# Ledger of designs, part 14: VH-VL binders against a9jty4

Target 1, 144 residues: a9jty4
Amino acid sequence: MAKKRDSPKLIKIKDAIKLINQEVSLIGIVLEQREPKQCRNNDWICTLRIIDDTYPSPGLTVNVYSRTLEQLPQIKNHDDMILFTRIKMQTFDSGKRVNAACSRWVSSFALFEGEDLILHADEDTSAVFVWDGTDAPPASILAK

## First folded at step 4 (VH-VL; framework fv_teclistamab)

Design a37
Fold by ESMFold2-Fast, scan of step 4:
Structure a37 (fold): chain C 144 residues (1-144), chain A 122 residues (1-122), chain B 108 residues (1-108)
Amino acid sequence: as target 1 above (144 residues)
Amino acid sequence: QLQLQESGPGLVKPSETLSLTCTVSGGSISSGDYYWGWIRQPPGKGLEWIGSIYYSGDTYYNPSLKSRVTISVDTSKNQFSLKLSSVTAADTAVYYCARETYDYVWGSYDYWGQGTLVTVSS
Amino acid sequence: SYVLTQPPSVSVAPGQTARITCGGNNIGSKSVHWYQQPPGQAPVVVVYDDSDRPSGIPERFSGSNSGNTATLTISRVEAGDEAVYYCQVWDSSSDHYVFGGGTKLTVL
């Protein structure tokens, strides 16, 4: 079931970077994906940099965690859009810098091809987007 | 400003237990964002990781040292400690305590103590 | 046990670019951290998570990591860059941090 009542409010990245230790939901454009790596708990991680209309390059770094390599975001084009739900804003580098963690227990993501998302939004097409299948609360985007 | 300071005897006899304490000031050991670790360096040689601890008591140890090493944490004193048993001359080294950033993938050691030389000699 | 291989020494003239390699099987799937240890001092992290720099580290320091080789690149080298440089990764098969043997950078 993709639909969820009381889905989290989406905010812009410029506002998210101020909400340290809080969970946020947001949409960004993928600027860069680093090679996936295996963590000490045997989870897989990939690191993305994302941008939006309020927060340009170099963007926000998001670390995405998953049990398997296949369940990490599969970025086909560097301008693909990604929705993150309930990712945790955090500091690193002794509190001097900000990134976000997308954990498999609390967070979720959904990846969209940029052109397809723009076309559907502009055409006011009713659609339900597929979620990543993590154990985090699901979310769905409803477009008219 | 965060500071880490090693303390303990600089001379240990063969077969005895090496015991060191790291005192943390300017930051809290009870933070969920960090592990706390020990790294050593024999004179003229490279760095060797000994182990790390989370404030909950969860530990990781170098497999080559695991049978001899114990790391513990005392959150009330903002300290963590290393015990290395059955020492030999091969354990002579500068011992560093350091903070590991756990919010990165297998975090880096971003703050180090100055190091303390421990000599194993009769 | 997982092994990281570094050249024992590299020499470079002032103003040139130094490249220090760290070889490891499929190291590109691991996060590589780089430490600078000046003579008689504690190590300082100069690059972490392959290519990120801590606050205070000049942009002359950069890192890359792909396939079987990670590289620390120091551009416009200065005499003050003389140090031993260590790479470090987590080995998930034995659950421990592995350091390379260190590379002594000499600025001639």
Scores: ipSAE 0.179, ipTM 0.687, lowest interface PAE 3.8, mean pLDDT 83

Design a38
Fold by ESMFold2-Fast, scan of step 4:
Structure a38 (fold): chain C 144 residues (1-144), chain A 122 residues (1-122), chain B 108 residues (1-108)
Amino acid sequence: as target 1 above (144 residues)
Amino acid sequence: QLQLQESGPGLVKPSETLSLTCTVSGGSISSGDYYWGWIRQPPGKGLEWIGSIYYSGYTYYNPSLKSRVTISVDTSKNQFSLKLSSVTAADTAVYYCARETYDYVWGSYDYWGQGTLVTVSS
Amino acid sequence: SYVLTQPPSVSVAPGQTARITCGGNNIGSKSVHWYQQPPGQAPVVVVYDDSDRPSGIPERFSGSNSGNTATLTISRVEAGDEAVYYCQVWDSSSDHYVFGGGTKLTVL
């Protein structure tokens, strides 16, 4: 199977909230992570609230799905940065509010903490990727 | 805007099949963001979940009812339906149809029909 | 099967705070949703995902969930809050929704 390769276009949260039912890629600062919960199909879910320079507190809620607790984002420090790739913007509360879903089939995330950047990609990747923080993170992944 | 409306016979004989339809208006049932479900409430008692369906036809059923329950969806009519076989007096209840907000995430039912009373009696 | 336990009734005077509990084994690992059912009406979700509130629900409604107990808190109670309140979770071990037995809130 040939894989289509496109660099994700990063947009700001203020623009993402207008793209309902569309997939977006964005980077934010984690304000809050809820305790992981079990959901359907024995999957685990982690709920995060993120902000950027265009969208302050309370921020955007992102629900991250994973088969295991180990593969969910592990936020260790306040203000850690996270990149989301191809998360789906959705409405709730009768279309009055917006959140996003990071699915394990289509989406991925990369978490920057300390000197390491950890990427969890879709199921076609064979492993979790970790970037050494001694060099600048890839320009296409992290905000300046 | 979004409304759900139950319809079907209000009286069903013992041993027969209870059949109800939920008509969705002001929104599309063909959405990856929602499941559509049935909840019942016997007179003077609490809520009991019956089951839910995704627009593709994938279902979840209450294990205690699974052998008697079938939920189906008709996307062309924007409807989903409940069939409960071999009914007894214990199946007398108000039956609600409702929309579940997110597939795996929350499981909360954000919009409900008004409910329809089904009495099982000869 | 998984069981949620609620007190059958809670009584409170107007302006006071009502607390309705929902007990379940390791319920803190599950997302708890709360429904308000006024007499003769369909249920309405008032709190979802432990502590989030739907648009249109007053800020007086709040929720918490940890360990073996989830709690719905209604501050500055009004006569219009009189209803039966149900908690709900998804039980991942058997893939079904479980409702509590309901708590009747009486506003004196």
Scores: ipSAE 0.192, ipTM 0.683, lowest interface PAE 3.3, mean pLDDT 82

Design a39
Fold by ESMFold2-Fast, scan of step 4:
Structure a39 (fold): chain C 144 residues (1-144), chain A 122 residues (1-122), chain B 108 residues (1-108)
Amino acid sequence: as target 1 above (144 residues)
Amino acid sequence: QLQLQESGPGLVKPSETLSLTCTVSGGSISSGDYYWGWIRQPPGKGLEWIGYIYYSGSTYYNPSLKSRVTISVDTSKNQFSLKLSSVTAADTAVYYCARETYDYVWGSYDYWGQGTLVTVSS
Amino acid sequence: SYVLTQPPSVSVAPGQTARITCGGNNIGSKSVHWYQQPPGQAPVVVVYDDSDRPSGIPERFSGSNSGNTATLTISRVEAGDEAVYYCQVWDSSSDHYVFGGGTKLTVL
């Protein structure tokens, strides 16, 4: 049921942290997931810390926003991989620290369980993919 | 460095309006990164949140105080203020102004003024 | 309205670990912040978003939040840690911040 667009260009977390106020797409391993929380605007937030081969623990904090609990990432295992599309790099703590926002409007995410890809796109998001004309992602994205 | 300073009368009569101003220096109220709030503490008691304001004028108030509270902002003076109407002895407290960070998943109050004691008595 | 419950006091000897609890219905679905208020001073945030520590706060301070209980843990307690500690959450159902009643930490 996912609508398709051009495949995202993936970068490493080490490069993403330099692209403040820009949208990036990347794959990480979920190091930590916190319990979902409600925002002031009644959206739900799920906070993840992700790592890759260029950016180890404590990792990059990504805040995922959704209207409902069911649409947030459902991380089942410690080493699950997640693909983020068009997340926005941003600063906090008066510009001293970096995190990323996965918004309902612009961003999307997809979870990997083994070779399975579970794609999630909120009703307000514009970020969907086309995988070389098929439903399966390229092998380079599933580099396990 | 950021400093917040409360100012206003230390004595208010019952039924009158308590009015306090918070002057911010070393940082701009016009920044979209922060909310600006008021918290009070009656002598020997705990903290009670009053409300906050965003520089656009958007406000949230504690439901228990909402009918009596107005928080306003003056970006030209880098100040925000609290008015609490129809005061009683139960409103006697140390009043703090504080900054809340907007960039966090949840805003915590990361900078506080020194507090100012307001006594309500006849 | 939403209520946070803290023990009124906790006593600990220097060098021991103090644990201060904050109870609330489904508090694990809320972000908990912890404030330290030394006698006669304004509060200082020591833990935010359940378990994160502000720059300048010693590593001895840590937090957790799950189910109906959040906990502030202070290891290797020092005399200077004596203060009243408050937990705080945003309650989305009523759109306001709620503070716990405070816990006085006494270092024996």
Scores: ipSAE 0.071, ipTM 0.668, lowest interface PAE 5.4, mean pLDDT 83

Design a4
Fold by ESMFold2-Fast, scan of step 4:
Structure a4 (fold): chain C 144 residues (1-144), chain A 122 residues (1-122), chain B 108 residues (1-108)
Amino acid sequence: as target 1 above (144 residues)
Amino acid sequence: QLQLQESGPGLVKPSETLSLTCTVSGGSISSGDYYWGWIRQPPGKGLEWIGSIYYSGSTYYNPSLKSRVTISVDTSKNQFSLKLSSVTAADTAVYYCARETYDWVYGSYDYWGQGTLVTVSS
Amino acid sequence: SYVLTQPPSVSVAPGQTARITCGGNNIGSKSVHWYQQPPGQAPVVVVYDDSDRPSGIPERFSGSNSGNTATLTISRVEAGDEAVYYCQVWDSSSDHYVFGGGTKLTVL
């Protein structure tokens, strides 16, 4: 169900890492995707590291949760872009490190291959992000 | 600074119940980010996972020990405990309590108690 | 149930690289954690999630995991690295943690 939503307020990763325990929306370049694994609740988890113009390598780790392999981000090329909506910033390693969780209940992602937008939504959410054309197109973020 | 400390009798007779408590200081057991677990090591042998508990009371047990193991949590005392029934000499081991993170990125046991030796003998 | 296989011992001279393997069926589909246990001490996690290092662990420690084999690599080995090393995975089919048998690293 491709419904038009208001564009989320996007923030940069540099600002997102300060917003612990808060939900943020952001866009980044996929630097690394790890092989999907089953976690203890039998959900599938895909771990990505993403970067933007304010936060370089090694980047921000984002854990994406899904019941099925097919609903996880299908990253085809290095440097594909991904938009995350309402991911939760959190700490690990006794508060020493920061990552983010993209949960199936409240979060969503949209994967870009070049300039094309590919939309994904988990079965447990009706939230679908549609680029409304008023914000900068994905390619313009890479140019900065 | 987080510290875990095992306590309980160091000697248990065959057929009795082995009972240990882990006291957590410098951090709260009532956190949604962590499981709390027990691992044992017989003298001169390797590590064996016994089980773990979430502060809500949800548990996971090693299938080989499941019929004899109970792990419980007391959030008011910031403690969790192990009971292992019907012990034999094969249960003689150093028993560790440890903290585990609750996601795939950091699902390891990141803090351990010093361990306590429990000997099963008459 | 699921079994992890480690060599019982590995010997290296100071300054050399030690490689400790952990074999398991399709272990590359699981997250592997590595623990260092010095004689008479509690274990310490040195590598988690295949290749990440906890804060405070030297960069000499690294890990990899692919296919049926995970590997802990310790470069520029020092006498203080002498310990037994254990690999560990969560087995989702039986809902339990499995440890390897341990590998004793001897620094000559």
Scores: ipSAE 0.230, ipTM 0.718, lowest interface PAE 3.8, mean pLDDT 83

Design a40
Fold by ESMFold2-Fast, scan of step 4:
Structure a40 (fold): chain C 144 residues (1-144), chain A 122 residues (1-122), chain B 108 residues (1-108)
Amino acid sequence: as target 1 above (144 residues)
Amino acid sequence: QLQLQESGPGLVKPSETLSLTCTVSGGSISSGDYYWGWIRQPPGKGLEWIGEIYYSGSTYYNPSLKSRVTISVDTSKNQFSLKLSSVTAADTAVYYCARETYDYVWGSYDYWGQGTLVTVSS
Amino acid sequence: SYVLTQPPSVSVAPGQTARITCGGNNIGSKSVHWYQQPPGQAPVVVVYDDSDRPSGIPERFSGSNSGNTATLTISRVEAGDEAVYYCQVWDSSSDHYVFGGGTKLTVL
């Protein structure tokens, strides 16, 4: 019997960097955002560096892919929080370094901007993490 | 360790087809998310990108060379190849094969062959 | 077609800082990669994605990219840094890689 899709399990960045070629969900604080760039497949790419309590500066690089500039994360404030669901961990530099890809078909993100929650959903929108838009971050980011 | 090695004739006559093969060792051409490319350098001049291929057969070519270039892949031999038709003296160059990481902004050529000189002369 | 402009040569004394520029219209919207080519050798990537370094490349190599100019900066230059340096971008409007003309770094 089919069940409702469960909310993604959030893991810490220190654990995510070990899960190469696997999909992970995590929440972090945006340390910086690069200017959007155009790449292959007529996509736009936005590069973010995120941190959490287990993984400080320089942080984890996440490349977010979108068909349009408007659908990329819009970071307005320092210390904005972003939730990624089902981003894929990857290696580069001959396996020596790690980054993550947020694809437009499998992945999604939610940006917390003050009291506003801005969602960018994957292909199956029913699978996205639900947060009520309060100032309290998800319990998994606060719990040890 | 990943290594790339160019092979093919070092001398080609004008109007003929230049054919080169790149043999990949220490890694699989069909594993991972990489494009495999060709770059050339005429003696005393700069680098010129020729094109690249994904193991599925998808290709990108330099528009200036597109009508003369074909890049192909043979995953069973772990090789990819370049054919450049109707060559002239202007095609005399060192030809490099190289690997490029695809599907993120990095996209640089991180492994190169040693290069092979091809001279176009009668 | 998209064009990248580099100075043909830059000269610097050992221990000084070399700056090599790569000019292109709105190049800040593109990812710039830098290659070092020592005489008679294949190129080696020294900076990718504007400012990141591959493992094994010394910290004295750095990059920046904004507006119409990208810059490769090499601090505390050594004789072994003598090479031709090339910038590279992907031009999405014509789907091809473009290289700059190259800058020969001479360490006097």
Scores: ipSAE 0.146, ipTM 0.693, lowest interface PAE 4.6, mean pLDDT 82

Design a41
Fold by ESMFold2-Fast, scan of step 4:
Structure a41 (fold): chain C 144 residues (1-144), chain A 122 residues (1-122), chain B 108 residues (1-108)
Amino acid sequence: as target 1 above (144 residues)
Amino acid sequence: QLQLQESGPGLVKPSETLSLTCTVSGGSISSYEYYWGWIRQPPGKGLEWIGSIYYSGSTYYNPSLKSRVTISVDTSKNQFSLKLSSVTAADTAVYYCARETYDYVWGSYDYWGQGTLVTVSS
Amino acid sequence: SYVLTQPPSVSVAPGQTARITCGGNNIGSKSVHWYQQPPGQAPVVVVYDDSDRPSGIPERFSGSNSGNTATLTISRVEAGDEAVYYCQVWDSSSDHYVFGGGTKLTVL
């Protein structure tokens, strides 16, 4: 079995937007999910807007890239929470705006339904929340 | 600040090759963030995408024009160029060069040149 | 080849809301961009990726995209909004950008 990498430290969105071209990990509440779209390389892209207590609406735009539709985040409810691991902060619109990219090989995400699961993140359960987008999430991430 | 400027002959004879250059200033064409493209507009008609190029030389062309179009890049001069062969009166148009964002987050043409009219006439 | 259909013209009175549609088969699976072209000028992107606005574009401009129709909505229309508006998508099956035919917005 391969040895897993240590989980990165979680930071707030207010701090993440200052770390351009760097990888960050963070938790947010999903405000909006757009319909998946196809890219030039035939990857699928899903665009989310997320907020936290330091960065309100309209939130941070995160573009999630995946080889297949099934591997993209499947947001079921408004206010679902998502953990992003090692997403890359970047600028667009000639450096005037900031967004983030969640890539297939470097980044991962984990979805949490309702408020109850966020309490577990505070108790250093971060390894349970890491999902690389290439395999199914552990059952413990999707069910209480 | 970023500027794109089209240049080349404004008159081309039928059956010859239309040749235009776009000079980029205030930014580098060798950026991983952008493709660079050509769009045209015949007088009184709509926009038609011709093609785009990445600084590596990778290209995408409109299938309806692919047999006649070549787009090239010269990173040392910070320029990219369009050649359209075997022109006819139907190729008379304003030709724009423009910058396209790469990762499709905002895969739109966000900066445009002013456009240059090319007339195909004997 | 993939085709985007726009109405040729839309007329509104000042202060009203203009809605410009862009029809395409399963366009909801594509990212739609909208360009404003004032008379005699180069196009300017006013909405990208279905519903995002570039810096400097008024909040009166908004977009949506679902099923077979994308819509550009311009609220509280002003005389300065007169222009031809174009929608644009990338067609993955043929690897090219497709523009709609354009809609002339007239503020009467």
Scores: ipSAE 0.099, ipTM 0.664, lowest interface PAE 4.9, mean pLDDT 82

Design a43
Fold by ESMFold2-Fast, scan of step 4:
Structure a43 (fold): chain C 144 residues (1-144), chain A 123 residues (1-123), chain B 108 residues (1-108)
Amino acid sequence: as target 1 above (144 residues)
Amino acid sequence: QLQLQESGPGLVKPSETLSLTCTVSGGSISSGDYYWGWIRQPPGKGLEWIGSIYYSGSTYYNPSLKSRVTISVDTSKNQFSLKLSSVTAADTAVYYCARETYDSYVWGSYDYWGQGTLVTVSS
Amino acid sequence: SYVLTQPPSVSVAPGQTARITCGGNNIGSKSVHWYQQPPGQAPVVVVYDDSDRPSGIPERFSGSNSGNTATLTISRVEAGDEAVYYCQVWDSSSDHYVFGGGTKLTVL
């Protein structure tokens, strides 16, 4: 009955926005995805807006960084769920706004498809693909 | 309140070096969150980016101007400067200094601009 | 060398919607910033990072960016919106900022 040691400790977005400059893990519903863009160091950025039951539209902006386009989140449906592990909360606009960075060095993400997986995510979530941010191939994980 | 102000000669002779200084007040140039840049605009024409500098001294220059441009920073005076060598009439323009947003893993726009200074290249 | 194409002018009646385009090869893969330059004044950023709006800029200003075209949309246009509008991107292949040629918005 104990959860796996490698399972992230999840918090809600409402609580995450108060943890500036700290790493958090959370699950959200993808509300919006912007087209990927290149950074100065030629990495790619994918920008997502995510929501949960504590933080509705317009949601939390998460910038996901990767060396290649194919390693960025591939969102197929408006109601897809995404798990972020160890993303960094940060401020911009002179501390007036909050977003999060999913760094390829310390962060990871996993995608779930459709609403039926969301209903079971907190109890019997099965295999998911996890990208660990180090150019490792997608790997499956199991939850209770 | 952040203010940027350009200063330097308004007239430069052909073949000489154009030199401008931007004085930053109401904010620190020694911030890791910003680059500082120069943009010019010839009379009746559009904006052209010249280059940007980080407080560490790291620079980016427009490739079309790179052989003639030097941007430097003086953190003790809260200033950064532009030198453009071997000028011609084509370098006549309003020169703006501006702050470039550069926040951790994002970079972006020029969010504060000086009022601009006209530099005329003529004999 | 990367180039951004803007129409030289757009005319609109007060209260209508103006749309200013910025064309560039695969511009949707780049962050687009938009500047308003009133006559005789320094530019002011009105939209950054494709669709975000700086504090103090009215909600009438919005942006989008996809494929080969970015668009600045100004709803309920006012006489005070008359200006030249410039788009801007970073070209990572040459490490430089590129500005569009500018679009003069005339409010009739």
Scores: ipSAE 0.064, ipTM 0.664, lowest interface PAE 5.3, mean pLDDT 82

Design a44
Fold by ESMFold2-Fast, scan of step 4:
Structure a44 (fold): chain C 144 residues (1-144), chain A 124 residues (1-124), chain B 108 residues (1-108)
Amino acid sequence: as target 1 above (144 residues)
Amino acid sequence: QLQLQESGPGLVKPSETLSLTCTVSGGSISSGDYYWGWIRQPPGKGLEWIGSIYYSGSTYYNPSLKSRVTISVDTSKNQFSLKLSSVTAADTAVYYCARETYDSGYVWGSYDYWGQGTLVTVSS
Amino acid sequence: SYVLTQPPSVSVAPGQTARITCGGNNIGSKSVHWYQQPPGQAPVVVVYDDSDRPSGIPERFSGSNSGNTATLTISRVEAGDEAVYYCQVWDSSSDHYVFGGGTKLTVL
């Protein structure tokens, strides 16, 4: 699925873990990816651990949901960066731990490869995200 | 602290219905965060999942037992129950009730809290 | 129906590492949970969702899951780790939980 929406407001993982039951957008480095799993409704899930400059190893666990294996994140190496848009922060382990859900209903992701990342975002233009698991920034703004 | 306690007859005659109740204390069955399940273990054998229930009444049953199993909830008593019909000696087992962590219907949960188990013997 | 295969027993000396395997067709596509059952007691979850530990479980317990084999690893084994260990998955094709046959860990 696709819909018109505002450009995401990115926050750091340190701040995201405080926003339980809320949707956040953030960027991180993929530390680990587990093999995809089948869910109760035959959807697929893959689990990533991500880090940023505010939140080191073992990182934040993000569960990514999709109808098909090919639409899940395809991580090639441990240095890949991933942008998550509107993932939901939640608790588990009797409220003692925090993770995030990247659902196929409202969330998206985009993968970036390599050492130098230039993220282009146009804050004056609505972005359309595609429900193939990717979010393409339309953007003319250089971010470092 | 959450506690689960099985109760019911320890002896059941062949062809009758095995009936057990799990009483939950220190937590609410009416929470949308959990399924509640039954697992059994014949003496000296492994674990076998029987089924689970959500507080709304939605159930999942082991296909091997589905024709004989009914699991129900009573939210007013904070209890859930198992009925297994037409029992035979093969149904002799320790029966456990347990809580399954539920993540919005998408992720499989583990059974994070278990009752102590109750032995049910099927014998004439 | 989906079947999980565990070795019936594993023996290890105190302080050594025990590895308990759980075999299943494409088990890497399923979330694996591991339960410890000491003699005469109810099971306790020691690893869930392949490699996560519940609060209160020592870091000596770890898990992995890839391809056709999941593994529970117990480092620096202690006498108190002696128990039967069960793996468990949900089989989406039949909508039910499947347990392995159990592995008796003996600490010599």
Scores: ipSAE 0.116, ipTM 0.671, lowest interface PAE 4.6, mean pLDDT 82

Design a45
Fold by ESMFold2-Fast, scan of step 4:
Parts: sequence; structure tokens; C-alpha cells
Structure a45 (fold): chain C 144 residues (1-144), chain A 123 residues (1-123), chain B 108 residues (1-108)
Amino acid sequence: as target 1 above (144 residues)
Amino acid sequence: QLQLQESGPGLVKPSETLSLTCTVSGGSISSGDYYWGWIRQPPGKGLEWIGSIYYSGSTYYNPSLKSRVTISVDTSKNQFSLKLSSVTAADTAVYYCARETYYDYVWGSYDYWGQGTLVTVSS
Amino acid sequence: SYVLTQPPSVSVAPGQTARITCGGNNIGSKSVHWYQQPPGQAPVVVVYDDSDRPSGIPERFSGSNSGNTATLTISRVEAGDEAVYYCQVWDSSSDHYVFGGGTKLTVL
């Protein structure tokens, strides 16, 4: 029998910005994290700017949504790495600008905390990314 | 392109209802990305938010005005309207209609404003 | 009710930097928007979401927001920047938008 499911394929930010209204998975370096704020639906939102070897500063803006402050990304150091799974690429300002939304129900993120990759799947356990340690993501994304 | 235009009587008698309409052209009120609001400014004073409405009819009102204010939307005419009851001289102001951003990540800024209309409350 | 405090006026020489503050309890946890209102005209948004600029607004306009103070910074000020500037936030406890009292920028 077939019906096999694969892990989401990671793409580079330069390619992600072309996939408007589509869900993408990608990894980047956190350049900036803004203070968390509440939306009208009472979700908490934090805004990150991320970069990779294909997309430098000012980077891609990613808005991360969560029910609680504790479940938002906790970026402790400059140059921490974050993996996003199934974030939605979108436009604003009459299609002139691009950003991404990391929703609490569909998307997930994972942080590199030192040598560890910590998965944060929020409330949707089906929206997970499994990292098996067969790659070297920091070297593969940052090296030239 | 996008234009907001206030209309309605420029003079209202004390105790009566102030009624204004905002006509939107060059864009649709039925967009999920925007609320539509009213802001006023008494002569020589600052801006005061009155309220806002979503095309579904969902509203938010300034608590200081809530007992007197009603905002409604008519998507077929691409208009939204303000009614403020029991007016006094303190309600004399320039009234602006404006578009409020409400994308999933950007909300609460008034990115396009009408030119404003002066409403004087006087006998 | 939530209150935003702005200085009533700020004066600056042409070419210098103007800084307009907006004070509010824990305002850093809120998104601050800034409006420019030239005399006799409707307001124009110059900074939204603390530090982002709308298309068409010069890079001379920038914003910051942390702790109890948000700041609008206008570098290389021009005579055409004379206006009243307003900050704005959403107050979740009362579900309404609050504007600051406005700061009149005078370029002398």
C-alpha cells in the first residue's frame, strides 16, 4: 500500500516570497523580535524578522500567533535559528510588500537553543515537523 | 483611486440626532481586511475616536459615547453611517470617516481619511 | 480609562531632529500608530505598528516603542513638517482607540 506522508520540504526565503497565498516551510536566523502584543481576537502576536543566505537584512517579517505569551517564540540570543513549518506567505500595501503568518492552528515553529532543536507545535499536534538529525541545518543554511 | 466622502447636514439643533454618511469609492467596503470608522475633532482640540464597523455589522464604540452612538453599514451602496443622538454644543466638531486596517498581522491604523465635514450644534 | 500623554508643543530648527513622545502605562505592549495633521487638513498616517512606514512616507520619519514611552522621530526637519502629531493605541480593557492630545511641531 502507498499513501505515504513526507516531512514538509524546506525552501529558501528568496523562493518563499514568490509563493504568495501558499504555505511554506523554511529556516532562518532571527534578526529581531518585537515585543508581543494582543490582537482583537485576544491572541498574542509577536513579530520576527528572519534572514537566510538568500535574503539579507531587513529580512522577512513573520507574525507568530499564540493563545498565551509563553507559547510564543522565546528568542534569547542574537542569531538564534528558527524553523517554521506551514507558514502562509501574504501581501499587504496593495501587493507591494510581503510577510508571513505563523498561525496557532496550522503552523508550527522550532528553535535552536544551544545545540538543541526544540519543537513548538502549540495546540495543533498534527501541524508538526520532525527533525531526525541527519542534516546540519546551521551549516547548510548559513555557510558559503 | 480610493476616496472617502462625508455627507450630511452641517447644522444640527440641540437634543436632535446628528446623521452623517460616508461614501466609499475606488474600493469595496465588503473587504475582510478593513474596519470603517468615525473620528471627530472639536475646533482647536484633538482627535477623538467615535467607533468603527466591520462589513458584517460588528461594531466597536467609544465608551464615552456608546449610549448615544450607532454606526451602520450598507454594503449595497458602499456606504457606512453615523448617528449620534441627543446632541449638545459639545458635539460641535469636524467629523472624519476613515478606513481602519484589519489584516491578520496589521490592525488599528487609519490609513485613509475623508476630508472631514464640520457639524455645528446650534439653535 | 487609558490615557496617552504628549507634550503640547515641540520646536526645532530646520535640518535638526525632532522627537515627539507618547507616554502610556506599559505602552510597549501595545501597537502605536502616528498621524500627521497639517493645518486645515485631514490626518495622514506616518508611522504604524510602532516603527513601520506607509508607502510614500520619507525615511526621515521613524518610530520606537518600549516600556512606558513611544517616540516619533523626525530627522532633517523641513518647514513642510509643521503639523500637529497624534499617537494612537487600542485599549483592550475598554475596547476602544485612544488618541494622545497632540503635539504641535513648530519649525523655526
Scores: ipSAE 0.025, ipTM 0.644, lowest interface PAE 6.0, mean pLDDT 83

